# Designs tried in a protein design chat: miniprotein binders against q56419. Part 173

Target 1, 326 residues: q56419
Amino acid sequence: MEGRTLEEVQEEVFKRHGVLVPKKELEDLAKALEEAGLLLTEKVEARLKEEEEKLKRERPMRLAGLSYPEGEREARAFLEAFRASYPGEGEEARVLLMPHLEPSRVPEVYGAALAALEKTPPPERIYLVGVAHRPLKEKAAALPVPFQTPFGPALPDLPALQALDALLPFELFNTPLAFREEHSLELPLFFLKGRFPEARVLPLLVARRSPELGEALKVVLRDFPGLLVLAVDLSHVGPRFGDTPLTRTLAEEARRRDLGFLERLAEGEPEAALAFLGANPTRIDGVEVVASLLPLLRERKGKVLAHRLDLEAPTLSAVGAGTLVL
Below, E stands for the ipSAE of ESMFold2; O stands for the ipSAE of OpenDDE; V2 stands for 0.75 times the mean of E and O plus 0.25 times the DockQ between their complexes.

## First folded at step 15 (miniprotein)

Design fb97
Fold by ESMFold2-Fast, scan of step 15:
Structure fb97 (fold): chain B 326 residues (1-326), chain A 105 residues (1-105)
Amino acid sequence: as target 1 above (326 residues)
Amino acid sequence: TEEERRFEELFKYAREYLREGYESGNPEILRQAIELFKEALEIAKRTGDPEREALVLWSLAAAYYELGDKEEARKYAREALRIAEKYGDEDVIEYAEELLWELED
């Protein structure tokens, strides 16, 4: 049926699960259901429930064979190639800002991150903070399960995650489905796990500014010291992102905004970094993460190792990426 | 109206899925973006909004281009250009022409 019924099913699923299922998929399911005698909504709900249950046990790789190799040997060669793309030496990091953009678009930026990790003593745990690309029930979320990688599973730091959950005014483990397709965690994790195979991980997503997350993390980091990683992209400009078409002027402005932002963070002035961006309609995913983690970024001096604005001329759009060590 | 609200919701999330697909390189997310844009397109056509229609058509062209489907990208870019030219949407004309030049060689 091509009536409003499919729209009502789509709306109901979105409201309950934060997933907007295309009508074409619902149409395909409806045809199969005539033989099974199940309602379309029940079938969709059952599939989402099954995926959610799987995520209680582990988070499988989604980008293996696409953004990075499936096999460990091939993955190691791939990682070494990225390191080789950056000619400089890194610096020790207590806090690392790195991108989550498709690595092949900005290999030297990921290479700079790898250089910094080479100079950093292996941490017991990594606080990996990414950006939610799906709705979360709360301002932030975590998934306390092993994340699969070509280098073996990245194990969750359950005691640290539990300590964090206890300090927050909301349930930390609130939206498992948001982690099913989440490149802001998966892509940085590939590089982090390859470099620090023994480190446990706290996989965290920020959807909206959560100062309470930063305050809680400051407390948890005292008892559970580790490497803080902000996995964020910078400027998103052009029609692809709901912005003005990319011009030479807009590209230059985006580079200036990215570098000015990063440089102020490197000076230990995260409030100044946020203020520098000003009132701007252009989204920078890093803003919400930085705003949430202010207590962890103040008075930490460091260095910008790399920056690139990835251009896609046909769509007149660009995404900024950088590596910052604090 | 209900249809205007639904268009805004579909278009917003289609754009976010396109962004996610571009950033992650995941073709499944790009395909989901395409299907959501197609739903938005149906509403724009039904409500007789050529400005929205041209913008969605160009967005479909961009999504197909990113997916590597050059034939569908050309088809949607040509349609976006046709409507944008008729209604004087200089931005979409520029977007569509740039994409078509890239696809043409």
Scores: ipSAE 0.126, ipTM 0.563, lowest interface PAE 4.6, mean pLDDT 85

Design fb98
Fold by ESMFold2-Fast, scan of step 15:
Structure fb98 (fold): chain B 326 residues (1-326), chain A 105 residues (1-105)
Amino acid sequence: as target 1 above (326 residues)
Amino acid sequence: TEEERRFEELFKYAREYLREGYESGNPEILRQAIELFKEALEIAKRTGDPEREALVLWSLAAAYWELGDKEEARKYAREALRIAEKYGDEDVIEYAEELLWELED
């Protein structure tokens, strides 16, 4: 490094783009440069810009070969294995809450979601609402491009997305880069596309409470009926998530809060579900999604099909997952 | 200090990457978390903060365990335990002992 340190480049990229790039990646980039230093920051920024432009055309698979099989035949067998892991029958869903956690950790919970989808008439479109794991310029965002899957591309519902954008006080298509690495959309989408290959999708991310999103979605759903999917995980407890070691008491508290939250949603009382959590001490990721979608969840009764607290014994931590139909 | 601010940023984002890697099952994100934790570890060592050092070492052990690299996980967990025992960090002692117990094949 001649003109600038790797630390300075890392900090500048973080300040400008909200992305913290490991120094090892910066070292690898620097090896390709004739003039290290000043060109390194420009190269990183050029890569981010190039990636953003690519996302205007399509969203490639990121977890194929990792969390699900890359080939269509293998992917279909994988999906059927998850359905088989749940011994119960599903219920028809107008609204489906399902996890976005690595599927192999909670197979019966994904199986319950698949069971519900089997009882649900094929929708023309799916409103897939996940949780932003990267900063958004606005409270929510969407990416209006095909999302690649092993079952073929999940096509965007452009008319419905445009209708939604027109009703919002902010630009809906505001942060393409946030969709590059987003498992809260990719993992549920794998299952949804496998079951409803002809359905178009509205891929939506929520970062912060957006009541205007819920109001706009209520209007759009009347003109563009479809399946609403809340792709959210439940409690996150233990030292991996900032707590003390996972005790029996903490695990029981997490299960109690997960089930109390889901049961209140099943009664059509989303405000009561949020109030029950209070300050959200067990860190349910879906709070901002539920808070944004209140108009779509009120007075809609349903059933909790599955719940599991996935215990990661070596790290004394746990993540809750559930399937709820409304 | 500037070093403390940098440690906090690296550690916070490394933990977010570790969480994302765990939730998504993506080993590339786990490797990014590991590299960010290693950067944070160097700051903790340089600033002489054994409490932060022990916590980062345990976090590295957890990340390597998630990645399936049991040898590196054992290495970092042992080092975390050594420092935590020396400085009386009961939380990290418990974290490291539990991980090491699971690594005893």
Scores: ipSAE 0.298, ipTM 0.679, lowest interface PAE 3.8, mean pLDDT 88

Design fb99 (at its last look DockQ between E and O 0.46; V2 from the best seeds 0.00; counts 0 for: pae E 8.2 > 1.5)
Fold by ESMFold2, look of step 16:
Structure fb99 (fold): chain B 326 residues (1-326), chain A 105 residues (1-105)
Amino acid sequence: as target 1 above (326 residues)
Amino acid sequence: TEEERRFEELFKYAREYLREGYESGNPEILRQAIELFKEALEIAKRTGDPEREALVLWSLAAAYLELGDKEEARKYAREALRIAEKYGDEDVIEYAEELLWELED
């Protein structure tokens, strides 16, 4: 990149695409481009456009061989091991709250979700609502393509997705690149597709609270019934999350906030659950999703099946995860 | 200043990548977080901000631990602790020393 610093390229890519590419990665690309005679900014944008076009056709597995096995037989055994980690019985869910945290960190929490799915009649479709970890062009987004899993492709419910898009004041299919590595959909989907292989999926992300999404989903769910899944984590405290080091008092507060939030949701009082968190000092991850979906959570009572605050003493950090059925 | 703005931006996105790498177990994302933290660390050192420097060092230790590189994790955690000892935050020092003992097991 003649006349432009790597920092300037980094900033321009961020402004245009919302991706902050490390300088080392840009240096490697610049070396290859010097040999090919291309501008660094053009190459980065061309690569991102190519990946975007591929995501308009299908979303491949990104975590196979990392968080779960790639082979179907091994994946089914893995799924059953997680169920065995939770020794209890589940309850039927119309709405399921489950984590998106690395499954090996909270095995019994995912096991509780599987126990709930065992008691849940196979749905025609699953509304899977995750948390966007990359910026979206709008408050929420969907990607209407097959998501690959070890159990075969999770097919999109196109009629329900089109109905949802038609009810929103913004285009729902707006940020394909945000789905490329989005684990808040991929990790829960592994469990959901493994248990309900025939269900179609609405893969949804929330970046910022959208009352419009909740109202639209209320209408769509009446016409297209299914299982609503909130794929959210709870408290995030400590240096892993840009915070001061964890103290025992902060860990106790995080646990109290997690459980208080879940219990108020279980009483059918999502506004009270949000009010309980106030400024959200332990950074419960699910607040934007819950705030978007208020119409679907009001007066729906249920039960907290599991909770863990995953304390990682070596890093002075903790993450909360829970399983709630409504 | 422009360097302080740059630090805040790098640290913000490095934390987001670290969180994503931690939650997913994806080592490529963890390595990307590490490179962004290293850029942020250079800024913290140049601006002479010990609290920011320590925070980035703890974050690097966390990232390397997740990658399974205990030697690098220990290195960054000890450097972060050295800074904390210099500025006298006893509660952090006590907890950090307990954690370093755990890493040496």
Scores: ipSAE 0.012, ipTM 0.530, lowest interface PAE 8.2, mean pLDDT 86
Fold by OpenDDE base, look of step 16:
Structure fb99 (fold): chain B 326 residues (1-326), chain A 105 residues (1-105)
Amino acid sequence: as target 1 above (326 residues)
Amino acid sequence: TEEERRFEELFKYAREYLREGYESGNPEILRQAIELFKEALEIAKRTGDPEREALVLWSLAAAYLELGDKEEARKYAREALRIAEKYGDEDVIEYAEELLWELED
């Protein structure tokens, strides 16, 4: 039996479950097992199954105390500070595009999102569509459990989630472990829950473009109206993302791509936005989400409220973030 | 080639780990990224692709910097700079020199 390397086990687990098991943990497991490849996989799978069973009940906070305050009082002060960082007024949103980047990097962009939410009547439910930074079994997934926040749990809209699942050609409730550490949902959800404490949530992840998702959501939204939120970042450039250090030229290209993308979305032309990006050389992460939601974005005119290309100085890398209301 | 495919796969995963490590603050994830980048680096060296080599070296520098290992970060940044100098990208050279300077303090 050709003993799988720890790396092969890690890759397999990542591909199958969307979980990155630390090599040290695998090493510790391997040492404990005194046996190679297959047994390690079985034990890892057993542990992952236990974690999956926990995720059937709730999704705990992972970034509390790191990206945002854990305590409710401090969290409210955090929200207020972010809102204050954006000097403008928002507009009513039916669709909100907002970042999922580390909030401290782009406070005014999140502030713009909060400004839009202030002008938005409290929705009954929020369709929160994030980016899967981990593999999913299907093109998209949902986790139908409460998501913990400092403001209390964000409760799932089970009827709407079930209606969506029924309209999809694949099982929507797949790869629950991919949600465990997915920040693309957790970070936006902090702001959304803080502003709309009574709204139910449909936490959705997109790994690959799913036109079926957009068509299904269009139908579901008729019976289950709500706010659609695209939690997406924009360009990712520099050494962290496999480029050379951020140059003026690279930054200008990233901004051009970001703004050109957002402006075309604001004009109600999502197909033109995608076409404008072409091969997406600056790696706008929201492409697959937008491509999946075309039916919901077409003909909706809106406004770009904020944009920032945020420099991470230590790595000479940058990430684009924007807030768009439709 | 199979090696090029393997490089791209390794480099893709390494970048995902690097991102995840940064976002999570988990140093173990960063160490995994580093291991994958090192394997990718060896492939790039074997295939004689200096562009791919430079990309990996910059990523390694970033990963070590995130780990707080300034010494290793400098090492890889210098090696990346050396390759960049061969390509004649003055902007990259200038930024790399600035980064190295920041790492030396």
Scores: ipSAE 0.019, ipTM 0.310, lowest interface PAE 5.9, mean pLDDT 85
Fold by ESMFold2-Fast, scan of step 15:
Structure fb99 (fold): chain B 326 residues (1-326), chain A 105 residues (1-105)
Amino acid sequence: as target 1 above (326 residues)
Amino acid sequence: TEEERRFEELFKYAREYLREGYESGNPEILRQAIELFKEALEIAKRTGDPEREALVLWSLAAAYLELGDKEEARKYAREALRIAEKYGDEDVIEYAEELLWELED
C-alpha cells in the first residue's frame, strides 16, 4: 500500500496542484487511513481544498512567535528596537522598497524602512507587492481577506482590489493557497501595520513579470491613492542558494550590484536598473516585481536609506537587503 | 533516466524550500526541505551517484544548522566530507569543512 504508491501520489499531487508534498507527510496520512491509491490522493486534495476555503475568510499569522512576537505589547517593543537599530532619519515615501527576509538578519534595514514610514503621512491604503514563493495560476495574484497581525487584522481594500481585478486580463484572486505560507507579505506587513494601523491593504504577489499589472495599478492608484511597497530581497549568493561560494571579492561585488540596482531605481530609471542586472548576472527576486511595475517607477526620484549583505559564514552564503524611498 | 529526472526535481524543490525557510525563519518549511532532501538522498544512494550524494548530504547539514539542530548538522556534514574526499569533490570538501569548522564552536 505504501512506498512506491506514495511516490506515485506525490507525483500526482504535484502535477495537479504544483505542491510537492514530502513522502513522510503522505506516510503519516496513509497510516491514519489504512487505504492507498486514489483514496490517499482524494484525502490530500480534500485537505488542500479545506485549507483553501479557510483562506477565503482570513489569512492567519504563520510567523508569530518565530520571526516576530505574538503579543501586541511585545510586538510594539520589537518595532521600537528595530527603529533604534538605524541611527539615521527617514525620508517621505510614495514608493517604498523594503526586504522580506527574516528581520533579525538585517535589523538596520528594517529600521531604515521604519524611519521612512515615520516621515510618511498615513496612507488610506497600502499596495503591498511581494514575491510568490509558490506557483501561481497566473503571473500575479491577490487575496482579498483580513491578514492577521499582532496589531490587529490588516483589512483588505475591497473596492480597490475589485477595481484592479476588473482591469486585468486574468482573474486576480486565482491562487489562495499561495498566500498560506508567504513571508514576502507577512514580514513587511508586520512593520507596515505597526506604523499605519488604520490603513487598508492590497496584498499582491508576483510570480512572473506582468506589465499588465503595472498598467492596471497605475490606473487604480489614480482613483485609490496609497503607499506602494515593493517587498523584495536583493542578491542571493553561495551554495545555500545553488550559487558560487562567497568570497570577500564576491561579497563586495554583490554589494556593488545591489547598490547599482537600487541607485538606478532612485534615479527614476527602472529599465536601466534591470539592464544593469542583465549585463551582470544575478539572483534577485525583485527583478520580476520591478519589471511588472515599470509604469509606477519611471521618472520617480528618491534615496537609498540602507543596504546590508547578510553573511552566513558556515555555508559561504549571503543575502542582500535594502531600503529605498521614491 | 527516470530516477535522475526525479532526483533533479526533488533537489530543485528542496533547495527552494531551504531558501524559503532561511528567508522566513519558518521551521516547518525547513522540515519540509529536509524531508525532500532525504528523498533525493535515497535516490542518489540507490543510483550510486557519489557527487549528488555528497551535495545532498551537505544540503541536509545546512538545513539542520538553520533549524538549530547542531548534532544532525555535524552528522550530515561529516558524511558529506567523507564521500567528497573519497571522490575528490573539491567544492563539497570546502563547503563541508567550512560548516564543520563553525560547528566546532
Scores: ipSAE 0.632, ipTM 0.853, lowest interface PAE 1.7, mean pLDDT 90
ESMFold2 (binder alone), look of step 16: mean pLDDT 82; pTM 0.810

Design fc1
Fold by ESMFold2-Fast, scan of step 15:
Structure fc1 (fold): chain B 326 residues (1-326), chain A 103 residues (1-103)
Amino acid sequence: as target 1 above (326 residues)
Amino acid sequence: SLEEEIKKLWEEIEEFVIEAKWLLEFAYQLYDSGRYEEALKVLLEAIKLLLEAIKLLQRLQELAQQTGDPKWLDLAHELAYLILELAYLIAELMEEIVEKLSK
């Protein structure tokens, strides 16, 4: 409301709803930041704007030399080693669900994804849908720039991205900084670019469920056919994720949830998959992606190729990963 | 060693930041569902985690300065920006919730 202070708004909220806005906690946070020398000053803001401007031209590699090799030759050998870790032939994918966690933790799961890509005709474009690990200004975002990889730049499909933007009720290119350090796009893109070097990419992030994104993508895919990739991890269990320490029983429950979710997606029943996880938000980061893409997942039958729950023993935590073709 | 202590602090900071980020995402889900009071409570928990991360970051900054190694100074700088960005986004969402609750 024009002409009102934050304090006046907080007072009215309390009067109407009996809820005090937590002014003390915000003040404590601001004080802690100031005492640590971490000020959101004009200099910090200017630097963030400079980083945003650079991201409008290209997205550099962040995980090269860490999660995958920097050189093309070594990257190719790395990719083939992951394929070799999976003993199966795979299945053709129109929709591929694959993980985005550290590849060395679940090599057979990435190998299964590679096996599926071997059976899949080379797409003209890939709709790569990851999970935002930073908040977005809108429910979803895209970055329409070349993404660097050891296999050369993954070029954006500008006509398809523009068609998508035109159908959405919000600006699609809304949070460039969210893409700066986004492993949910970078890690699957490494494998996708290695297999389909000529494919253009629509790099998309989902932060919150957006049914309008799924409806728009369904329209765009008719005019701009391509491979849809959901880059999502499954169960997140244990203290690293704010949960109780992992036990054998909790690990078994996490595997049951992961497989039940994937199997229902494989039957072409994405609403049943979401219902299986319950009515409340879960620590499966793929939930918001699946909920957004319902129109693209209904009545598509497929197969779960691989699943693993990877244990991080020092923290008694685990992350689930799977490969599903539809 | 100083480097081993820095690596330990780095891991601890990342744990708090990952959980705070998850709580922020959960708060956005609650916000989109019209559950404003619950979103606010979740953001308060995220602030508590950031306060712990800030304390660890101050110690990491001190150790990085003692090494004089640009790689550890750069790490401290990057972690500082990550925490600052997350704190900004939490505060921004809290302001939006306050506006919604006033209607």
Scores: ipSAE 0.102, ipTM 0.666, lowest interface PAE 4.6, mean pLDDT 82

Design fc4
Fold by ESMFold2-Fast, scan of step 15:
Structure fc4 (fold): chain B 326 residues (1-326), chain A 103 residues (1-103)
Amino acid sequence: as target 1 above (326 residues)
Amino acid sequence: SLEEEIKKLWEEIEEEVIEEKWLLEFAYQLYDSGRYEEALKVLMEAIKLLFEAALLLQRLQELAQQTGDPKWLDLAHELAYLILELAYLIAELMEEIVEKLSK
């Protein structure tokens, strides 16, 4: 249909199928953003281009002073308080699943992750896989620069990142701006750097399932062994997420969904974990990450250390969080 | 504080964006399965969430201006970019679906 516009296709569809294409709603959205003064001006666009160039050198902290303390001493005390919130012992991790939501909401879940890190020998490198909250030019991306933390910069493992890039059918170092405001990397990294200050990092984002990423990572991990971290949140339920207000039944369904997913991962059955979530896509933001990393998760048995469904009473909504060691 | 209120709005916008990404992925799954009319309905729901996120973003910008810290205003502009980029992806998938439905 080369040479056809959206308007021409809409007219044809209305004529044949009576389908309403919501182009008007997108036009209204663009106008509302412009009238609110939120659309990018030439000056803002120039600043974003400058920030993109700066991101090729280092990634600054964005959540320091908000989600964690900016100073090293205060950050250390904060981290130890989270460990103290979990009364259990950890298990050694080759693969760690941990959350990336606001730590103060689920301190015992982050405490369980810290307990696992205490039982884990210091890795030379951490493969930190988060969820892209911005569209990526490819299905996955990495940023090969130092990430600033209160404990000093987390340095990139350049040889391992270059090996990964060479094995992928796409440019790994795409979409640098997606990393500027990415809490799914920044929040777990705070805890990981606090426990493993000498470890280098591969900061990876998944936007859509990429089996090529999992296959390439399996090869790279053989030659560059390290700790694999999946930084993912679990169920998102309630009005804040387009659902009905949270009820006891919906909360129990969310807990059952989260635990069933984690338990199947703990049995080394990631395909069964994905299938358990049913025929419908789920609001577990880690689905794309798990689907991408299947070769790294199969036949790895482990243990669920913690799970919580955190209630937001004012919105009658909840977000699930868990810690899993494989 | 104003900064804690901005952070709360930022978290709300990020969570709306996660839901929207989930709906976009669902629409892609429906598209891959040949379920074109259902994919369009899911994308219409995603557009509603974009409007809701834009309203939250306008509120965040108002608070950001009150702080006098350009850091928060810069954040508001970047979140606007994110919302617009998602709108473009939705429009691209809608064009592909409409093309399929016209055949």
Scores: ipSAE 0.014, ipTM 0.440, lowest interface PAE 6.4, mean pLDDT 81

Design fc7
Fold by ESMFold2-Fast, scan of step 15:
Structure fc7 (fold): chain B 326 residues (1-326), chain A 103 residues (1-103)
Amino acid sequence: as target 1 above (326 residues)
Amino acid sequence: SLEEEIKKLWEEIEEFVIEAKWLLEFAYQLYDSGRYEEALEVLLEAIELLMEAAKLLQRLQELAQQTGDPKWLDLAHELAYLIFELAYLIAELMEEILEKLSK
């Protein structure tokens, strides 16, 4: 991460290699951002350094007042309303798969996760694995600081994080800026902290398939037992995602794809779940997380508690979300 | 409501960014495999998706200003940083690829 402008990158490439970079696309992007009145007029490097320094102490709430209430009382009522949106009973979880999609869009799916957490004994720690929505310097990363929530700070499990770091062939505590705006951790954490206020957390992001992460986690979980949470969304379909407009047939295919994936995970067959997706082309942001955690998912039977394909009828697009207990 | 429109644009921006990130990760795999021309093609597609995200972000910023609530303007700036950081990483990988292709 360097904070260079696109023009500076073009100049550097030309000088170093004597080859002109394709300019139209980069120029069009720079123009679009400039027309929006955004970052091209300010010093990106200074801002990034400032943000990195702040993240050494804590990870502040970014979505409070937007995706969930800021105040503790209001946040508690909000969480209770989500639980009430799911009429079923939960089941004890050792591994929980839950979404990170905007909660108001799939309240019954988050409600199912809450139902499972009600049946789960309070863990000493939660391994919260999300999806990086910006590139990481390594295949995975963690941020070892308190994460603020309306229910108080979720404290990092420093001994477990250090044990994990020691087993990995790369520095685990990399790319702190990736955590500043990461909803795949913040949104599930809101629900997890509300249910288990005393649990410490290992906030982990996966960018690329990392078998070494899964192997290391298997070792660390033996010495530091806890709840494993995979915070992933499912199918992304329709024009919003560069696809054809959603039809009844395509929506049914997306539902079958999501459920086929989840059911194979529920049978303790994560390789079969990945192979199923390979045979049924789609965009699922959780693929790299599941592929990284194979050693922790094999031979673990469970149950799909909820699934929804959230339809945006005006845009003819949809995103799948589900809750799975293993 | 105005806030619901902002949240909808936010989600649309995230989906374009997720797709662009997916293409960037795929380009890394192609690059590691010595498939430089294919990696470059994938990165150009990623830039096009970021351009769509930037267009939506412009609209989100306009709505954020209408709310008078600084938290929405902060969100717009954070999304801008995300888009620009991805563009930087794409440009850096393009630079590496073009060096390889110059031989």
Scores: ipSAE 0.014, ipTM 0.457, lowest interface PAE 7.0, mean pLDDT 82

Design fc9
Fold by ESMFold2-Fast, scan of step 15:
Structure fc9 (fold): chain B 326 residues (1-326), chain A 103 residues (1-103)
Amino acid sequence: as target 1 above (326 residues)
Amino acid sequence: SLEEEIKKLWEEIEEFVIEAKWLLEFAYQLYDSGRYEEALKVLWEAIKLLIEALKLLQRLQELAQQTGDPKWLDLAHELLYLIAELAYLIAELMEEIVEKLSK
């Protein structure tokens, strides 16, 4: 098999799309690293391979002491403070949509999720579906290892994960390194493990829409019943996300799109929710998860418990967050 | 003091590294959204920050050697590996983007 050289590919991209790749700056950086006594390719590859091998045994906490407390007692108090931030009562969830952005930014939204978990019978397992923040080798992935939390390790449901893998047209356990620093799983898992300490977990990431994942999950959920959790954020607007600076009009549009999306999901109409977004101009990251899980969301009616657009003043950017029970 | 100067350099290097890591994560978000040209621009900014971090690190390494304290030499080594890891991940993402754009 023969391929094009990187040099030929870079030249073709520039001619076709007018994009100048930062080759000179990257070469200068590589030279500086070599002069500093570090060989970029071999030594970094070795460290990444070591990290991948560690992930075959367990997934350590990465955000403990940053986004949540390390100690169990402090973590419990932290979780109860989030519940207290939501003045409403929850509703039983068969499917829960909750955020994965920094909890301190939207405490009432996480509090609404906790309220729903209070009304939900303890599940034997949780299907935790997050959004990949790194490229995956396939459309979706899972990591079949214990995930450490301040409440003890969240154990994988190996039989259910194996059943899911067997039904998929791709290898489910395909990108372990994508799970190393994945907050879309770690942050919701903190709250889920705190409320359901005995539940096993299926930690799943979606990078691109995978209808085959939704069809397989529908089969697996019949044999291995559990709580389905969609850990997704809503609108992403502003310069931090490659957009124009946040204006009142853009913020209002983001809120309108977030709520219109959630309310259509609450009516059991996930196709209508996707159609409402059209080209997804405010970049709701939950769209790929919802599109993958259509068979699990159709005709399930529920309620939007909370919504907030979190404003990040220094970057003139915002991220939407919501809690929905189905 | 040498230790005071080292701590100032460490703080400055850490700020550049944190910003570069954030830009890399942002570039991954742009890549997932099909915004390849913007991802490349963000990667350019990340590379520039890492080059600046390396210049400060070279100065920190020189001062660390003057102290003879293994603590500062170990810190310099960890910072170097962190910069190298980010540079490697930037190069990988650039290759993926170039592949996408060449289609």
Scores: ipSAE 0.163, ipTM 0.713, lowest interface PAE 3.2, mean pLDDT 86

